VH-VL binders against Protein PLASTID MOVEMENT IMPAIRED 1 (PMI1). Designs and how they scored, part 8

Target 1, 154 residues: Protein PLASTID MOVEMENT IMPAIRED 1 (PMI1), of Arabidopsis thaliana (Mouse-ear cress) (q9c8e6r131to284)
Amino acid sequence: LVRIGMQKLSCLLSVEVVAAQNLPASMNGLRLGVCVRKKETKDGAVQTMPCRVSQGSADFEETLFIKCHVYYSPANGKGSPAKFEARPFLFYLFAVDAKELEFGRHVVDLSELIQESVEKMNYEGARVRQWDMNWGLSGKAKGGELALKLGFQI
Key: E = the ipSAE of ESMFold2; O = the ipSAE of OpenDDE; V2 = 0.75 times the mean of E and O plus 0.25 times the DockQ between their complexes.

## First folded at step 2 (VH-VL)

Design s4 (framework fv_sibeprenlimab; at its last look DockQ between E and O 0.03; V2 from the best seeds 0.00; counts 0 for: pae E 18.2 > 2, placed apart)
Fold by OpenDDE, look of step 16:
Structure s4 (fold): chain C 154 residues (1-154), chain A 123 residues (1-123), chain B 111 residues (1-111)
Amino acid sequence: as target 1 above (154 residues)
Amino acid sequence: QVQLVQSGAEVKKPGASVKVSCKASGYTFTGYYMHWVRQATGQGLEWMGWINPNSGGTNYAQKFQGRVTMTADKSISTVYMELSSLRSEDTAVYFCARDSTYDYVWGSPFDYWGQGTLVTVSS
Amino acid sequence: EIVMTQSPATLSVSPGERATLSCRASQSVSSYESSYLAWYQQKPGQAPRLLIYGASTRATGIPARFSGSGSRTEFTLTISSLQSEDFAVYYCQQYNNWPLTFGGGTKVEIK
């Protein structure tokens, strides 16, 4: 009922997993992976190939693609922007060989990225093509950071 | 039984593109990454990159960045490797190989290989 | 990248004799007690065949005469008693770091 009158937008989310960096020496040798999933469900979750930490870094250099849908209500005029339904995605680093370890979780709402891009197009004449994300890590990986590049296409 | 069957030999001119296919059977296609490795005549093995057939994610060797594109068609369990701006140095046999290490268990890399595809680049 | 160096380039061995192949990595491809090192056999006109993975685990269907050992940067493939079908080129490969890299190969030929 909530989506009555809403329109569906097909979207391809691209997640370039660059690297986990500045990791403590104690993590050297661990195989790490990055998981991207919808926040509300594990269905459709994708993850990187394992990457071993060396010299405090795990260089993934991998791009993940996720097909999804975003719902929105059309604008009622030029002064009323489209309203998007939240589409949150969960990002987290994990240790392949030590799943009990937690390094923190981050959430990005795809609908906000789309909205930002639309707004930029409307006001600046250009869309945002890429979002650089650099997230601090926690737990054993405290002091480290996870670098990603997000993009989407409709 | 696991099988990887590649497309036939190709002859291309410099500057052209080539697209090699690798059809997989005998296992869950989306459950394993697929790698591409090439071998020039009388030379060693060179890793080109991998694709996740499920997500479409890829990782290309730096040497081939911007020139190689790997794709997958899940409907026919086929992976493709396209190499553009071909040079004479690209003359080689190209192999697809399955990776079974994409899990949380100690697995084996490159446990199954395609038969190879000869790509000849000559003017 | 991790450079894999194999020696010797060519190994001449008589049938029934022991063959020892070496593979050295420019940096460690092991962590804890695990090594991410594989060995492949390749015959002319054929694709490589996986022999050993994890430095010491034989792949399915591989004869017991093939064995792998080593850790960190030094690895060895041993063929305890060379058979006629074992004359081929052997490659080592590290899959610890991207990019994946192979050794230059060792050709095992009949003496």
Scores: ipSAE 0.000, ipTM 0.570, lowest interface PAE 11.1, mean pLDDT 90
Fold by ESMFold2-Fast, scan of step 2:
Structure s4 (fold): chain C 154 residues (1-154), chain A 123 residues (1-123), chain B 111 residues (1-111)
Amino acid sequence: as target 1 above (154 residues)
Amino acid sequence: QVQLVQSGAEVKKPGASVKVSCKASGYTFTGYYMHWVRQATGQGLEWMGWINPNSGGTNYAQKFQGRVTMTADKSISTVYMELSSLRSEDTAVYFCARDSTYDYVWGSPFDYWGQGTLVTVSS
Amino acid sequence: EIVMTQSPATLSVSPGERATLSCRASQSVSSYESSYLAWYQQKPGQAPRLLIYGASTRATGIPARFSGSGSRTEFTLTISSLQSEDFAVYYCQQYNNWPLTFGGGTKVEIK
């Protein structure tokens, strides 16, 4: 019902997981993974394969793909722009064999990226990598960072 | 009552183009991606690409890039697959198939399929 | 791309017997909790029909005699009490990585 009068946009989110880098020596030997999931739920979670930390880095070099829908109210003729319903995704690093460890969590709202890109986005054609992200890690990984590249296609 | 109904068989000469249609009914046409898969006689299934009927966005398998074009017409709930520069090895049954959206990864299993369209490329 | 290999190419079985079909991926198509592997049934002159997805979940309307198992790179489709309508070609498909790829098929024929 909250979506009465809204239109549906099918999106393909790509997450190129580059590396967890500049990690403390205490992290060497741990197997790490990166998880992307819908905020407030565990449904639709996608994870990288494990990557072992060696000399302060885990070089994943893996791309994750997530199909999703974003709902929006079209622009009206009275001068109001199109309004997108929030579509937040939760990103986090985890240790495969040490689930009690937490390294921080980051939220990216896909609806905000779409709003920013709507006029420039090519609705036909290849996926575009538009956002380089480097997030500082916390906990046992304090001082390190997670490097990602985000893109989407509709 | 989901149905995908494809156009009839085609016979083409090498170098020609063919355009196959797939008409959807029984569900919200713009809510599901549509894939195209082909099968040469006695051979296995080969994925060609997908189209998002809502946006017109497409993604093609690298092997077909530059020769395939997928389009959608919302007014008649129909998707099209056009393959150009036809060769004898393009002789196959071409299927449209609906993305089930059971998973949030590149591609998903296909829950409904069209009946198939035989395209024969012969001199 | 991920190469899917099915064996045997042909399996001869009598009605009421158990059929076991194998599918191997050239690299893992599983995450920690999920396997992105489907099985399809195709009869001559017909489109494929989805049987199993997620390696082990039956699609709507598929009889309990069909079961799937496996993880990572090795998967199995089992038909426990084979009926006359089960003689067909079966294809596995990975949907973990782009491009989507299918196995070469296993033909289940009457002995």
Scores: ipSAE 0.000, ipTM 0.494, lowest interface PAE 14.0, mean pLDDT 82
Fold by ESMFold2, look of step 16:
Structure s4 (fold): chain C 154 residues (1-154), chain A 123 residues (1-123), chain B 111 residues (1-111)
Amino acid sequence: as target 1 above (154 residues)
Amino acid sequence: QVQLVQSGAEVKKPGASVKVSCKASGYTFTGYYMHWVRQATGQGLEWMGWINPNSGGTNYAQKFQGRVTMTADKSISTVYMELSSLRSEDTAVYFCARDSTYDYVWGSPFDYWGQGTLVTVSS
Amino acid sequence: EIVMTQSPATLSVSPGERATLSCRASQSVSSYESSYLAWYQQKPGQAPRLLIYGASTRATGIPARFSGSGSRTEFTLTISSLQSEDFAVYYCQQYNNWPLTFGGGTKVEIK
């Protein structure tokens, strides 16, 4: 990848992992974790401490931080805002002692969050720095959901 | 060549309103936020708010809520700031200033300023 | 609201000497590796001119004698060799939080 004419933006992605909830009773007693990583590499991957499912819920309530870079082309004089190169992150719930179980994977492109933050500033003048996410789970966890709050720091 | 040219000095009585214009040239008007900053004689700088000239969206400093209105006319690349219910404390030079936000995701510093408009409020 | 405090209020210096201006924020205006702090120069009867942004990056066309440093809550503008044209008031400004706020200014008087 060649980034001719682009600038580098250093970012700190924050992920508050709230809970996995509404889990089927068959999951009670499992120890779960949440992993966040860049889609293209496991380097710098982070994960929560294990949390045991009780009464259909695993309440993580911890925040993960991932250092990353986003490349962008600066805004031009024709009214176009800065254009950010894609920066996808992979999020998934896993069973610590049963890694063969799959609960679905979710992708968030940090460039889209940055772009939305810029656009919201243009429209309403508020910096949008936090996104509440509620993702449906699949596989053994079907019917359940993973709740997170995403943010970034520049 | 970026230029911000403001309207001329105004003299107003207490209770009146004033509308200051800021005409932009040398860049794409709708691509950048515009801010207003005032400076009383011999005093420091005070941020009043901003307007997005593309959307018409605004954000005002709390102390000016209810008294300030910012508008934009895209057809002539001009931003207006209107301040109502004037009082002697509003005597100041009023500046428009361009936000360079598109170089960064966060609000950038003001890279270009208008020449300033003196508004005098006196009995 | 973040309060910006500048010192000294007035600085009298001879041409060719080093001038050091201080700016303190009431709470951090830095995150991870970025500082949202700018410096402006204002000459009598003129609009402010951007000197430094990001605490330490010179704006386009600003002479190398101007430099900025600092992070979080404490920042410094240095003029390494004062020229006769540097007579002005200098303001720091944070752009981390709304509302945007300026310091009270430092007037640099050339002896």
Scores: ipSAE 0.000, ipTM 0.488, lowest interface PAE 18.2, mean pLDDT 84
ESMFold2 (binder alone), look of step 16: mean pLDDT 91; pTM 0.935

Design s5 (framework fv_sibeprenlimab; at its last look DockQ between E and O 0.06; V2 from the best seeds 0.00; counts 0 for: pae E 16.5 > 2, placed apart)
Fold by ESMFold2, look of step 16:
Structure s5 (fold): chain C 154 residues (1-154), chain A 125 residues (1-125), chain B 111 residues (1-111)
Amino acid sequence: as target 1 above (154 residues)
Amino acid sequence: QVQLVQSGAEVKKPGASVKVSCKASGYTFTGYYMHWVRQATGQGLEWMGWINPNSGGTNYAQKFQGRVTMTADKSISTVYMELSSLRSEDTAVYFCARVGDYYDSSGYLEAFDIWGQGTLVTVSS
Amino acid sequence: EIVMTQSPATLSVSPGERATLSCRASQSVSSYESSYLAWYQQKPGQAPRLLIYGASTRATGIPARFSGSGSRTEFTLTISSLQSEDFAVYYCQQYNNWPLTFGGGTKVEIK
């Protein structure tokens, strides 16, 4: 679909899934995965290989890639900056063999990452290529955290 | 039908390297970690590390850090273990082993349910 | 790393008799109601064969004469009536923590 007055930007979202850490001992032995998908659809969803919890940690060390498009309105001649349409992605940890368990979900809007990157380049001359994320887990994993590194390519 | 088939025996001199292959069949190769375990003649079992055949990610036992390299080739469902700077104490049978995903009411277990036949590596001058 | 100690090193048993093998971990390999302990059988020239996982659960196809028990740091493998094919070396292995570690083995031999 082409949006009137907007440009299409082809993006590749990169997600380095580092680890799920500080997990309760009750989770030792579980096989965990991390899923990343567009919030609106499971089409093109990706997930990590299963990783077994040992000593309160599942060390994934795996990078996922998700292709997507982001629509934007170019900057205008009156000094208004480019405006990017929302592009939310859903991230969650799951137990491979016990998918009824819930550990919480997190949303990241790629348009906000792009906007931050543009703004830092415009005002500071700084190139932002990576965002380190550390998200608290819930449910059986409460007290634990999921560590990710996000990036995008045009 | 699940099977791990390893490359043949090797004789090496001290200071050389050896690369042992482990070909998987009968299961989804990229769905399970592959581990390497060695056994010196008449001795016990020693864990060397694992590889995630999907990502290429590895974890090596501290004793082997810097000397061992594990790689995977998805196109032929094969894992490789290379051990460098060989010494006489590296003489052993080297096994690849798949971590089984045993589970029941007690939770999920991590044990080696499928083993390769072993590859004897002899290091002598 | 967790050190696994097996005893005895050698156990001489007559066919039809009971064999009892011990395995001790240097620190607990149990969490809540789960124990992360496996037992293997190995015959000369062969790869290890999984017998028991979770300290007490028999792997598929393992005869009922094999049983495991114990928790935390103390574990036992019992073979209730030894058959001729049961003379082998037996290893315990913990998978609570990486690195994965094995005991030194117990050789079960004909008396």
Scores: ipSAE 0.000, ipTM 0.490, lowest interface PAE 16.5, mean pLDDT 83
Fold by ESMFold2-Fast, scan of step 2:
Structure s5 (fold): chain C 154 residues (1-154), chain A 125 residues (1-125), chain B 111 residues (1-111)
Amino acid sequence: as target 1 above (154 residues)
Amino acid sequence: QVQLVQSGAEVKKPGASVKVSCKASGYTFTGYYMHWVRQATGQGLEWMGWINPNSGGTNYAQKFQGRVTMTADKSISTVYMELSSLRSEDTAVYFCARVGDYYDSSGYLEAFDIWGQGTLVTVSS
Amino acid sequence: EIVMTQSPATLSVSPGERATLSCRASQSVSSYESSYLAWYQQKPGQAPRLLIYGASTRATGIPARFSGSGSRTEFTLTISSLQSEDFAVYYCQQYNNWPLTFGGGTKVEIK
């Protein structure tokens, strides 16, 4: 794959999986996991250790890491800012003992987190290092939420 | 029921701007990228760009850079595509389309699974 | 950008006949074992409808007479026994690289 005119940035995406919470009582006892992967492939996917739902919550408290590349066009001498090629990641909750259950899918573009960090550095002189996410779940977990914190390293 | 509903037809004069809306329902609005594709009179399908409704981040095709702006309003699950400095060759049907979640043994496959009905924009003097 | 070329521009077929549509990419649209190529059907006055994704997987609700094949740069959409509702324009699309690009379309018309 040749991306002519673009440079490559090596990144480590960190995903602190906090909890799936406010889950219906019908989910108590199920073992849940959270999967994170590049949107385009299952290769290199990472997932949490299984965590059992107790009193409407599965408290993972585990950090996942994925290495990846983000391609970008550097800032030009005419004053145009650097532009990053999309690097989407797919996140989802799954049930270890009930694979037919689906609780929704969420996409986060790492390139946009990098862009936000760069923009905040330019305007405020401070790097944005962590993004709190709280996503509504669907299916049997409707009414519940998945809480996690995203970060990256270059 | 996953559905995208677009605003009605517009007639504009050359040099004007048009803003087309696309309202999503039946899925998690912030979980999916929304793309815009147009079909100009006598031409095929032409990709214009995408917006991430969660962050507001965008990526535009080079041809439209500087003339197109895509935005999202999470409170009403609606994305917008605004095209400025209209010319007669911008007469087209404009579609919003969602990238679906599909899987095979090799991983996730990205394709446009749900489309809006289209908005005809006519540019005439 | 990846240029997608479809052939023929127009295909005249009779009901019950096989239709074979070709799509060529200027560079590979495959990664790992997957090909990031979709096929759409568009009828007059309607939005495109997804038929095939991943070069060969039929989308939900798509009849078995539609099949996709190919890899790397050469792809084919086949309609094994054309029905009256299949007269439409067909587009291929790659989603391996940005910008996303479509072929010019093949119009399948009644003979």
Scores: ipSAE 0.000, ipTM 0.478, lowest interface PAE 16.6, mean pLDDT 83
Fold by OpenDDE, look of step 16:
Structure s5 (fold): chain C 154 residues (1-154), chain A 125 residues (1-125), chain B 111 residues (1-111)
Amino acid sequence: as target 1 above (154 residues)
Amino acid sequence: QVQLVQSGAEVKKPGASVKVSCKASGYTFTGYYMHWVRQATGQGLEWMGWINPNSGGTNYAQKFQGRVTMTADKSISTVYMELSSLRSEDTAVYFCARVGDYYDSSGYLEAFDIWGQGTLVTVSS
Amino acid sequence: EIVMTQSPATLSVSPGERATLSCRASQSVSSYESSYLAWYQQKPGQAPRLLIYGASTRATGIPARFSGSGSRTEFTLTISSLQSEDFAVYYCQQYNNWPLTFGGGTKVEIK
């Protein structure tokens, strides 16, 4: 098994869904939601409450939380940081009443965020990190963007 | 009568800030988005952004990001547009204009159906 | 952004004559059965006045002599019989995509 000898870290992923904005006028009136899930499985998927688009904007102002585990190999000696196994999450905007519409999907590897944080902590001390994500949308939502803020706690 | 009444003309120095007000009357203030559009002398119209008077949410044109702030005071049905770090190029007439969030058989009425009278802002050294 | 181009820049017309104004979008401002295109009239020293929205719907209080047509990238404002009060600058505006953008305007002047 690939995970033999690896350590498990409990993690709480926080996803502040800020807004979908600059959406085409044709999307006004639609109810939108944002879904966050593990890339490989729908199990544990979470989503926002529906939000109606008005003037090209859907203001979610909602934070989603996902509990998960991340696996890593301990550091070997000086200067060799821990190596985390990939933990990709899928993010996408969807229309509540029009599931056939696709607006694009985005993947963020949580292990990369953790890795970056650990590296920063080694040099700058422990601090809370947050990542602002602004993703362009596609399909009917072309020209728009989805704004999120990602964080985690271990 | 539905109308938007803006504050008076302003004269500012480069680097200063200007805050223009737009008072709404004759309709439900929180039921309409308020946009700001400016027009340099003898030039066309330029969209600056909108504010949702109900929620306070805003959407600014990229060109003005970091320099423009739109706010609303529901108690007096007034929207404000503040533009900072003024430049000579900011010399223009600034208009507030409402957009209805109304849908009928013809679709969404998302055009500017009511305009303020405009506020001249002159930026000169 | 979507670039709106109006032509001609100046249109000289006699009272009572038909005026035809053109507006072109750099990309489609229509979606399915809807066009997100508005026309405004502006007189000197005044704010613009909404004439047409949705490409072809007259705003409240707008005379029947004003009509709008077109879809996708080509739009037209027609004044069937020009009145003395119609001499002004006319702007088209798309509200299909952000940022909202206006045409450069067409000045309708007396011949």
Scores: ipSAE 0.509, ipTM 0.811, lowest interface PAE 0.9, mean pLDDT 92
ESMFold2 (binder alone), look of step 16: mean pLDDT 90; pTM 0.930

